# VH-VL binders against Cytochrome c oxidase assembly factor 8 (COA8), part 126

Target 1, 167 residues: Cytochrome c oxidase assembly factor 8 (COA8), of Homo sapiens (Human) (q96il0)
Amino acid sequence: APERGAERRDTAPSGVSRFCPPRKSCHDWIGPPDKYSNLRPVHFYIPENESPLEQKLRKLRQETQEWNQQFWANQNLTFSKEKEEFIHSRLKTKGLGLRTESGQKATLNAEEMADFYKEFLSKNFQKHMYYNRDWYKRNFAITFFMGKVALERIWNKLKQKQKKRSN
Short names: E, the ipSAE of ESMFold2; O, the ipSAE of OpenDDE; V2, 0.75 times the mean of E and O plus 0.25 times the DockQ between their complexes.

## First folded at step 9 (VH-VL)

Design i56 (from d5 with light chain G93D; framework fv_belrestotug; at its last look DockQ between E and O 0.57; V2 from the best seeds 0.00; counts 0 for: pae E 7.2 > 2)
Fold by ESMFold2, look of step 10:
Structure i56 (fold): chain C 167 residues (1-167), chain A 121 residues (1-121), chain B 108 residues (1-108)
Amino acid sequence: as target 1 above (167 residues)
Amino acid sequence: QVQLVQSGAEVKKPGASVKVSCKASGYTFTGYYMHWVRQAPGQGLEWMGVINPSGGRTSYAQKFQGRVTLTRDTSTSTVYMELSSLRSEDTAVYYCAREGFKYDSPHFDYWGQGTTVTVSS
Amino acid sequence: EIVLTQSPGTLSLSPGERATLSCRASQSVSSNYLAWYQQKPGQAPRLLIYGASNRATGIPDRFSGSGSGTDFTLTISRLEPEDFAVYYCQQYDTSPWTFGGGTKVEIK
């Protein structure tokens, strides 16, 4: 279940964080949780001499982060919207107002809210199954390219070591 | 097991008030709405109103607005229905009924035994 | 306010016969918000059907409900001696929640 942080909205903005990372960082670094997805974005380091393989890996990781950020931002928005619709529907059938006398949003009894949570999970079961499948596929691909980059870096170190000894 | 036990029969004069209790047991009292329904002799069922026992919020049928008051005591798991300015037309059996639900289908799944209120001069 | 009209007022049948009870609403009612109750003399009503067609816990499968919009039906496929009672429909789509006038099912 995602961390609650959304009200009612149609769709979330793309997963760009408002946090501004330090310029010329030599490492990936992690920003604060995004307002809509509740996921912490990663700012990926771009080396000055980035190889084509390193660029492919970085772009794959960036694309995966955006996909993940967008999925959870949309899920959080859908959850909030459907929760409000459920509460509204149940209060209307009873003739109860949508707000208390103090002006706060009215809610349902704990057992009725539990019924909503059960139904939401059931309705979205298949969507989360497809998300999990795609998550594993993306992470396998990222791991594969991380290995290829690691081998490329080792080979470049060996070439530089050979050049130094041949002097 | 779920049980709703109501107070005993009442005889009242016109203009008086009556207060009927409904004691709940066998479930989480504050997790379910409680309704009141009456039935005049030889007639059908008439919905009077609802209380959310968690916060005490109420909604009443327009016919009874201003005359009926629903309250609850969470420490005794009891709902009270008070009907004021009684008249002979208020002679009826009064039921409390718990609002059960399966998903988005609320319904009255358990009823009290009924309390006869007789209003006569 | 939604008025529910039940017909017939009285249904005289023998055990083993099929009973068909009608409930007509003055305005459209979502099927999710219609219920049927049984009441025997001196007793509180008992829930039979909720959401127009779903049997409540412990209700025999000879009871079934159907319908949508303004027309709803309770069917008892094979009447048993304990089924002779008064039956009420109820809507809870809009406040106030209202009941039909009842259909008495009695021994012929």
Scores: ipSAE 0.016, ipTM 0.595, lowest interface PAE 7.2, mean pLDDT 84
Fold by ESMFold2-Fast, scan of step 9:
Structure i56 (fold): chain C 167 residues (1-167), chain A 121 residues (1-121), chain B 108 residues (1-108)
Amino acid sequence: as target 1 above (167 residues)
Amino acid sequence: QVQLVQSGAEVKKPGASVKVSCKASGYTFTGYYMHWVRQAPGQGLEWMGVINPSGGRTSYAQKFQGRVTLTRDTSTSTVYMELSSLRSEDTAVYYCAREGFKYDSPHFDYWGQGTTVTVSS
Amino acid sequence: EIVLTQSPGTLSLSPGERATLSCRASQSVSSNYLAWYQQKPGQAPRLLIYGASNRATGIPDRFSGSGSGTDFTLTISRLEPEDFAVYYCQQYDTSPWTFGGGTKVEIK
């Protein structure tokens, strides 16, 4: 009886490998959206021979992600809480209940909600401005170190190729 | 330009009903609550109730519960106030008023011109 | 229901004078949900102040509102001839929404 479940192979019997190095399985991994921030986290791979520049870049990216996740988790919580409190307060002032006759959750008129959103954005505008400033500063630093790492890798490849030609 | 235009004066006998209209223009009719307020001769203002034009949901002052009915017609941007079992004490000017809003404060930003209802034998 | 008491009932003043109108609530009005309206004979009320201290669009700087809790004040810094009218305070914190009895500002 033939053995079922035969593996797909991409390797010559003489020992020549035709497989890709497991770089993708060992590279950065994107996770599901965070419950609080609604942002997808990136899990960073750490190579065994990480250079000091590569380590600095990775740590900067990790720190930026943690800062970003915390900011939006807090902002989303604040928005949801204030929105709910606003709706409940406005319905109660008129003697209206929180549920409609059909049993569904009561809502405010679209124009009133639009006014709430505008005021929420206005009072949080300075906070978002500082967030944007810090976000761009962090991304500029990340881009700068990405460039440095790329140049380091090019330089190392050129050195290896030059040394190989000389020998 | 926001305008609230009410129907003309009414003279009724005790026990009759009156239906006053308030036609809105210059804004999104379903976006704002509409209130009704009355004022007896030489007296102050008295709140009667509110209607949400979007769903037709209403809330009334207890004093008028059972006698007042607020309705609306979204096709004509008109709200109606019907008061039944009229008494002499119901003689008043009746106003419709739009509930405007800012983040922390609802308020009556526009008023109709008023409709005089006289109840006499 | 919240009862609003306005005092005085009548203010007899001359143009250029300061008018100070009081509105006292029977219980605390939360969130400063208090408005002031002006009414002239044969006319609908006109919004002056909302949220206890915010002037409505088009209302002159001489009108100002202040106060919180149970004590509220409307001040007209220098009366103009067109300011002689009846003034009403209103709370919209708790149903039913209620108005004060009014203060008549009349020319001396």
Scores: ipSAE 0.418, ipTM 0.758, lowest interface PAE 2.8, mean pLDDT 86
Fold by OpenDDE, look of step 10:
Structure i56 (fold): chain C 167 residues (1-167), chain A 121 residues (1-121), chain B 108 residues (1-108)
Amino acid sequence: as target 1 above (167 residues)
Amino acid sequence: QVQLVQSGAEVKKPGASVKVSCKASGYTFTGYYMHWVRQAPGQGLEWMGVINPSGGRTSYAQKFQGRVTLTRDTSTSTVYMELSSLRSEDTAVYYCAREGFKYDSPHFDYWGQGTTVTVSS
Amino acid sequence: EIVLTQSPGTLSLSPGERATLSCRASQSVSSNYLAWYQQKPGQAPRLLIYGASNRATGIPDRFSGSGSGTDFTLTISRLEPEDFAVYYCQQYDTSPWTFGGGTKVEIK
């Protein structure tokens, strides 16, 4: 039985941004744009005395970031692939090569490319709707937990002030 | 209004070359491919070749490969078709045709008036 | 090369009659890449239909295109005196681009 060569699904490599913040940093760091998603990754600071609520917020932010990175990496890959296929197909139909006589990459005219973009957006419309819905849900949850953490910090500061007045 | 105006009729001897011009007006010249089509007397239409908007890429029908050259001058909005080593069988009306593109469907939406080329001894 | 065969070669009809012109391809052609042209004596071709079924701007409603795969049809529902001409189909699916041999619609 001939081994059906597993079509390596070109999964966008989970490019863990190799950006390492300085070891002594007490702040969140923003990395350069990711090669695949074009999104800037955030390295979240982990406090030594992180509360359970702060930890939950950090984890939720991290998960949401990973979700966004993966979505846009895949979307950009799909877009690039379909764009290239469209250009190649159209050039082939015309009997034109992939390169000009000067060796430059062959391109289509603006009108032809406009049709590609319209079609691509139409085809991916539903996918973008679901993404937007989930993006709002995730950000709402993050905002809610940010509020809780803020309240917790206020309460802890008030308790510390009361203890200092009683001594 | 879109217009394609071709050069006048040509009479050539066998073995000579002819260069026909097609001047475009009424639209963005650099946005459209230009094709050349010929028609021998009493015959059908024959596709010769295409030139891209920048003039840097051309494609020719195999029958004309090595004899036809398409060029484009953006400054004058003119496309040229040169045919060398003329034969009696090259006697035809030559047309330039603009390639329109709508809804993923290319088509020749505008044509030149045609240029008659006569090859006679 | 895709060969387009048009039939009939000549169609003799009277004004007011229905004309049906056939274009058969030697291999499957995408509907998006089939066009129809009208040519009158001493004139350049004029676009009638693009994408097999889309009427060009300024083309009367009596002209319609249909078909898919290898079989395409141009229909003139009611011939007018100005419709007596030669009609060509053309494919853009693959290079070289090719025309049919044409159908002459003449007055009976």
Scores: ipSAE 0.024, ipTM 0.635, lowest interface PAE 3.7, mean pLDDT 87
ESMFold2 (binder alone), look of step 10: mean pLDDT 91; pTM 0.918

Design i62 (from d5 with heavy chain K102R S105Y, light chain T94D; framework fv_belrestotug)
Fold by ESMFold2-Fast, scan of step 9:
Structure i62 (fold): chain C 167 residues (1-167), chain A 121 residues (1-121), chain B 108 residues (1-108)
Amino acid sequence: as target 1 above (167 residues)
Amino acid sequence: QVQLVQSGAEVKKPGASVKVSCKASGYTFTGYYMHWVRQAPGQGLEWMGVINPSGGRTSYAQKFQGRVTLTRDTSTSTVYMELSSLRSEDTAVYYCAREGFRYDYPHFDYWGQGTTVTVSS
Amino acid sequence: EIVLTQSPGTLSLSPGERATLSCRASQSVSSNYLAWYQQKPGQAPRLLIYGASNRATGIPDRFSGSGSGTDFTLTISRLEPEDFAVYYCQQYGDSPWTFGGGTKVEIK
């Protein structure tokens, strides 16, 4: 159990960390936006004396990040493909080429694109609803474990204080 | 892409110590716990211990407490398992194995190829 | 310590047949904490199933896991030649991590 792990004595000698990426920070760091999801990944710093409960929280946050990145990578890919198909279809119907005279991708005006955006949002309504549901579920779980970690740390501080007073 | 590459086979005399290495690549070394598991000839798998590569904190199976020491070198992304006071019953294949990142499904997702340690006169 | 007992010790079958492997725990184990591994001679174990029923990346759909409490099962719906190996169950419902004794699936 997590509580048994939190109460166990740390019998292993803990060395000093040589490396803290990036150089001047031993905190979580944020990377550049992912090519596909356009979300910035968080690289989680792992403390020297990470408890089993702290490990569970970190793994939950990492798994949630991967789930979130995968969702948005797929969503962005789907949006781009369907948008391109819509534009091609409309330009073909008008008898127009797919490229401008300057060689750039031909596009539709905002009024013409309104139909696509309305259709895309309607088509993906359920998908976004399920995403929001799962997002809230994951955040509630993360908040719950954050609370457990906070209580563990408070309890450990109280136990240390009692030991000092008893000695 | 994830790879765990272990050091080569060793032959040791009773009473000696052996140190096996496991070099990780293809992922963030400090992001995953590393376990050690052994398998005696014709026997099943036996868990020995785990190390957190970030801080070097370890936990050992009671049977190996006092004889096994797990360490790591973050500059080379390598975990080490040192077993002292070797006996003939320590003859086994020793594996390093990475613990998967999911909090709700603990498991070993990648394994090293194994290192054969033979203890004989 | 939780003891895992696998049965049968050896299962002799022909390619194309269904294999059913049992893993019984000495006390209740959450399905989240049960995994199955495949090991071929001279090779390291390979993760097949985690969380009792979730197939690992790259594992064919002929492998499936089920069970809860103290009784867990690994099923191979149609044996292929490469499936003849030793299979181990593992738990982390409580420390230490423990493995079953293994079931050898061999060609008849």
Scores: ipSAE 0.000, ipTM 0.495, lowest interface PAE 15.1, mean pLDDT 81

Design i63 (from d5 with heavy chain G31S V50I Y103R; framework fv_belrestotug)
Fold by ESMFold2-Fast, scan of step 9:
Structure i63 (fold): chain C 167 residues (1-167), chain A 121 residues (1-121), chain B 108 residues (1-108)
Amino acid sequence: as target 1 above (167 residues)
Amino acid sequence: QVQLVQSGAEVKKPGASVKVSCKASGYTFTSYYMHWVRQAPGQGLEWMGIINPSGGRTSYAQKFQGRVTLTRDTSTSTVYMELSSLRSEDTAVYYCAREGFKRDSPHFDYWGQGTTVTVSS
Amino acid sequence: EIVLTQSPGTLSLSPGERATLSCRASQSVSSNYLAWYQQKPGQAPRLLIYGASNRATGIPDRFSGSGSGTDFTLTISRLEPEDFAVYYCQQYGTSPWTFGGGTKVEIK
């Protein structure tokens, strides 16, 4: 039969593509960069006695992470697509081949690429401004709920102290 | 300071070949495409071909296919235009020109001084 | 290939006058791919305008370009003695690159 270990290299010391958090985790855990967004995902630890408020905070943080990853994955895909279309269009216009003598994809010269990058950034400036606004809004909400969770934990400790006194 | 300096005037007989040089300075040679354009006496500009100095890839105008060859030497930052099987109608001033690119607009931003090639018997 | 037709062939003007040069394309050309060059006797062409309306580095503000589609114009607002030359339009939108036949701006 084919070797299963040879087919699957993600558990090897050198394999990083399909990293999974340890089952016996006690803390939030940071994974390798996502292939598309190039961001490191956080795998959130779920306490055994998680309150509804703590669950809301965790879900807000998870949703924010997913939003952030989707934004950058989409941005990177858009960039790659427009870059490839730009290169293809320019080489076709010049009558230059799409492949080098060695069979590799042909590239534009540095000046043309520099102007493409500048134009792409300018075109996406407003989109990035809205991203920054939403990023700050989301982090404000997370900070607010973190405060609420902290107050809940203080209150619970206070209630436990009262309960011990009455017993 | 960007400069394109071409080789001197040539007088050739019909059937001969001519090789004109264009030496670039003042910029990164491999970062810009180079074009060749000619101008017959009293006539307009005629595009001949393009070369990418980085990879050496070329493309030629249909009229010159089979007679023109563009090459480059990265060690001397020089492009060459060789035109074979010369005839009297090839008498012209030959220019090299650099392709600049700004605001999604390619254009010939610097030109060599020109090389006069005269084909006569 | 795209054919560029320049008119008039010759424009006879005095210093201080406005020159208006036309370039018409046989099919639509994106403004990004239209350039203008100046050529003086015995000299190489010099870039004036790129992308139909952008002045090249060092070009005086009396030179301006406009137009879109098939109709493009080069305007010299107030001719100076050094402006008497031949002017060529060029398209870069499709291979092969093509030039107009030129407009000669001469004294008188």
Scores: ipSAE 0.005, ipTM 0.543, lowest interface PAE 10.9, mean pLDDT 84

Design i64 (from d5 with heavy chain S54E F101W, light chain T94E; framework fv_belrestotug)
Fold by ESMFold2-Fast, scan of step 9:
Structure i64 (fold): chain C 167 residues (1-167), chain A 121 residues (1-121), chain B 108 residues (1-108)
Amino acid sequence: as target 1 above (167 residues)
Amino acid sequence: QVQLVQSGAEVKKPGASVKVSCKASGYTFTGYYMHWVRQAPGQGLEWMGVINPEGGRTSYAQKFQGRVTLTRDTSTSTVYMELSSLRSEDTAVYYCAREGWKYDSPHFDYWGQGTTVTVSS
Amino acid sequence: EIVLTQSPGTLSLSPGERATLSCRASQSVSSNYLAWYQQKPGQAPRLLIYGASNRATGIPDRFSGSGSGTDFTLTISRLEPEDFAVYYCQQYGESPWTFGGGTKVEIK
């Protein structure tokens, strides 16, 4: 929270005081989980005086979020599809119906499902490995550009002090 | 550790019903499907049906549909096979068998000792 | 239904000899859904091989399974006295589950 003194500004009888918006109102916000990816989307705030470097960082973060969301939406869809096909195939080979007496989806026993999960993970090992590699690459790039933005902001503050000194 | 223990031999008259039990121990009863297989004297194995102990859902071979009923009691970890309208052709040893699953391959990993049912007039 | 035909019906051999048992399916069966069982007189069947080629727990190395499609084989490399029994193949590819007619391996 800003300090009490920073929010207060004395004004001359004929003057006008300026207020800076609260820093919190300029932060990113997180939405509800996406139906397909189960990931919460991040809505990025765009400042009025965004530098080209800040814009590049924001776009990189947005693109990474979209890539991550698309990956998990596709992964979850593939998992759900293969799981459903596995269940239906096994129930069909036993002559069991796809619905219970109460109309609920019929399920397989825990042992069969455990083996399905093991095989799904094993089959998708390379895909997950490449995802992790790309995830680290993207996060390294984001961290690098966050560092550049931080340096730019420090440099700009030094420039501002220089201008103050010149009056 | 895993054991399937079946009830004792039965002698029935034609037209009667028989109910055979299979008591499971040494594993999570609801985690595995249970099948019933019979074998007539000097003949091969014949699959009768399967029950999922978790929901009690069943599936039967067409030949036995309408005459066989599979049930379970989760409190005693017991599966039952009831066969009605018995004929002399139903004289056989009846087995319960647990369905194991490994590497996308189902199989009967444990069997009961068998229950002899004799149908005679 | 899928019909499994086992051959020969009876195989007469001496201890130490190799036994080769055949199981032929009327339709293609995924190897994942083929199993072999051993049955001795007065006893329940015992799982030997599942998924066409995987030995069950406690089954000796002399037992091996192979095959795919419609043709499957159980091999016993060196018969022991305990191996003289009836052997059944089974498919789980579709309902109803079916067994072969059996091959009796008997001592000469």
Scores: ipSAE 0.173, ipTM 0.628, lowest interface PAE 5.1, mean pLDDT 85

Design i65 (from d5 with heavy chain S59Y K102R, light chain N32Y; framework fv_belrestotug)
Fold by ESMFold2-Fast, scan of step 9:
Structure i65 (fold): chain C 167 residues (1-167), chain A 121 residues (1-121), chain B 108 residues (1-108)
Amino acid sequence: as target 1 above (167 residues)
Amino acid sequence: QVQLVQSGAEVKKPGASVKVSCKASGYTFTGYYMHWVRQAPGQGLEWMGVINPSGGRTYYAQKFQGRVTLTRDTSTSTVYMELSSLRSEDTAVYYCAREGFRYDSPHFDYWGQGTTVTVSS
Amino acid sequence: EIVLTQSPGTLSLSPGERATLSCRASQSVSSYYLAWYQQKPGQAPRLLIYGASNRATGIPDRFSGSGSGTDFTLTISRLEPEDFAVYYCQQYGTSPWTFGGGTKVEIK
């Protein structure tokens, strides 16, 4: 059976978390984009009376975020490295230096860069396919646990309402 | 290697309380829920409750509500099960069991060796 | 609470024979939340199968689990001397977590 817990003290003189409902009606906080992954991290709200099931969901979401952050940090690093190598290689083939006469970084036009993007996507096709598979798998699991948490909250509310009416 | 080591056997009189310990090692203690299960002589397994070692939150089987208290000490990686108002029918082997944290299936992957509690006058 | 009924209560077989153990639930149980344990005299239970069909680490391939909904089965394809024990099914999908009454597999 689930633990009943202590009644929330909404009028407590301290602690902003005590005035927020112990449910996902308090919002998760979104941080600034990570330097390497370029993704905004989510700081998950932890309810005062978090159930074991709610904690499993939160941990799954945190693990999924960490996995996602690591994937894109590595992918962006690889992209940047290969882009620089491609530009350097093409400029050498044209007999051009890495810098213009004005000291600016030499660049390729959009048509030339299209070749790089095409090759990069082709080379990383399998990697991105596995990422998408795992992303859907993880989101299915998160949705499943979110449903279980929602049902738990509904059942707990119904139990409390029924008990109040009986007493 | 994961190990759960429980305290030694106890003999108690009716009306007394017993507190059994379960010391965890070989993994991150706060990362896994810990359950308590008992088995009366010649009988099957009976689930008593669960504790989340990270926050200390507990859930108890209705049968034991009001008599069982689960606690933990994160500094020693130890979970405790305290059962009060002991009766002769509480004579059993008490086990701690770790819940495996898998997004695909929670289950009891490791068990303590068991603690025999005998209640007799 | 969900009641798990195991049958038969006792299964008398000889080494080399196939054992089929049944676990029936009073309500539908997701296969994700069904496990099987083995217990030998004087020992703690040992996890065999979780999620109805997944073998735990170190468990021989002669042990297999199947089933869905209300009907679950543990199969031991060829009994070895060390397999004579009591087997329990467990559901962990809804509180309270419950175990079956056990099936004793004994030497004929």
Scores: ipSAE 0.000, ipTM 0.458, lowest interface PAE 13.4, mean pLDDT 79

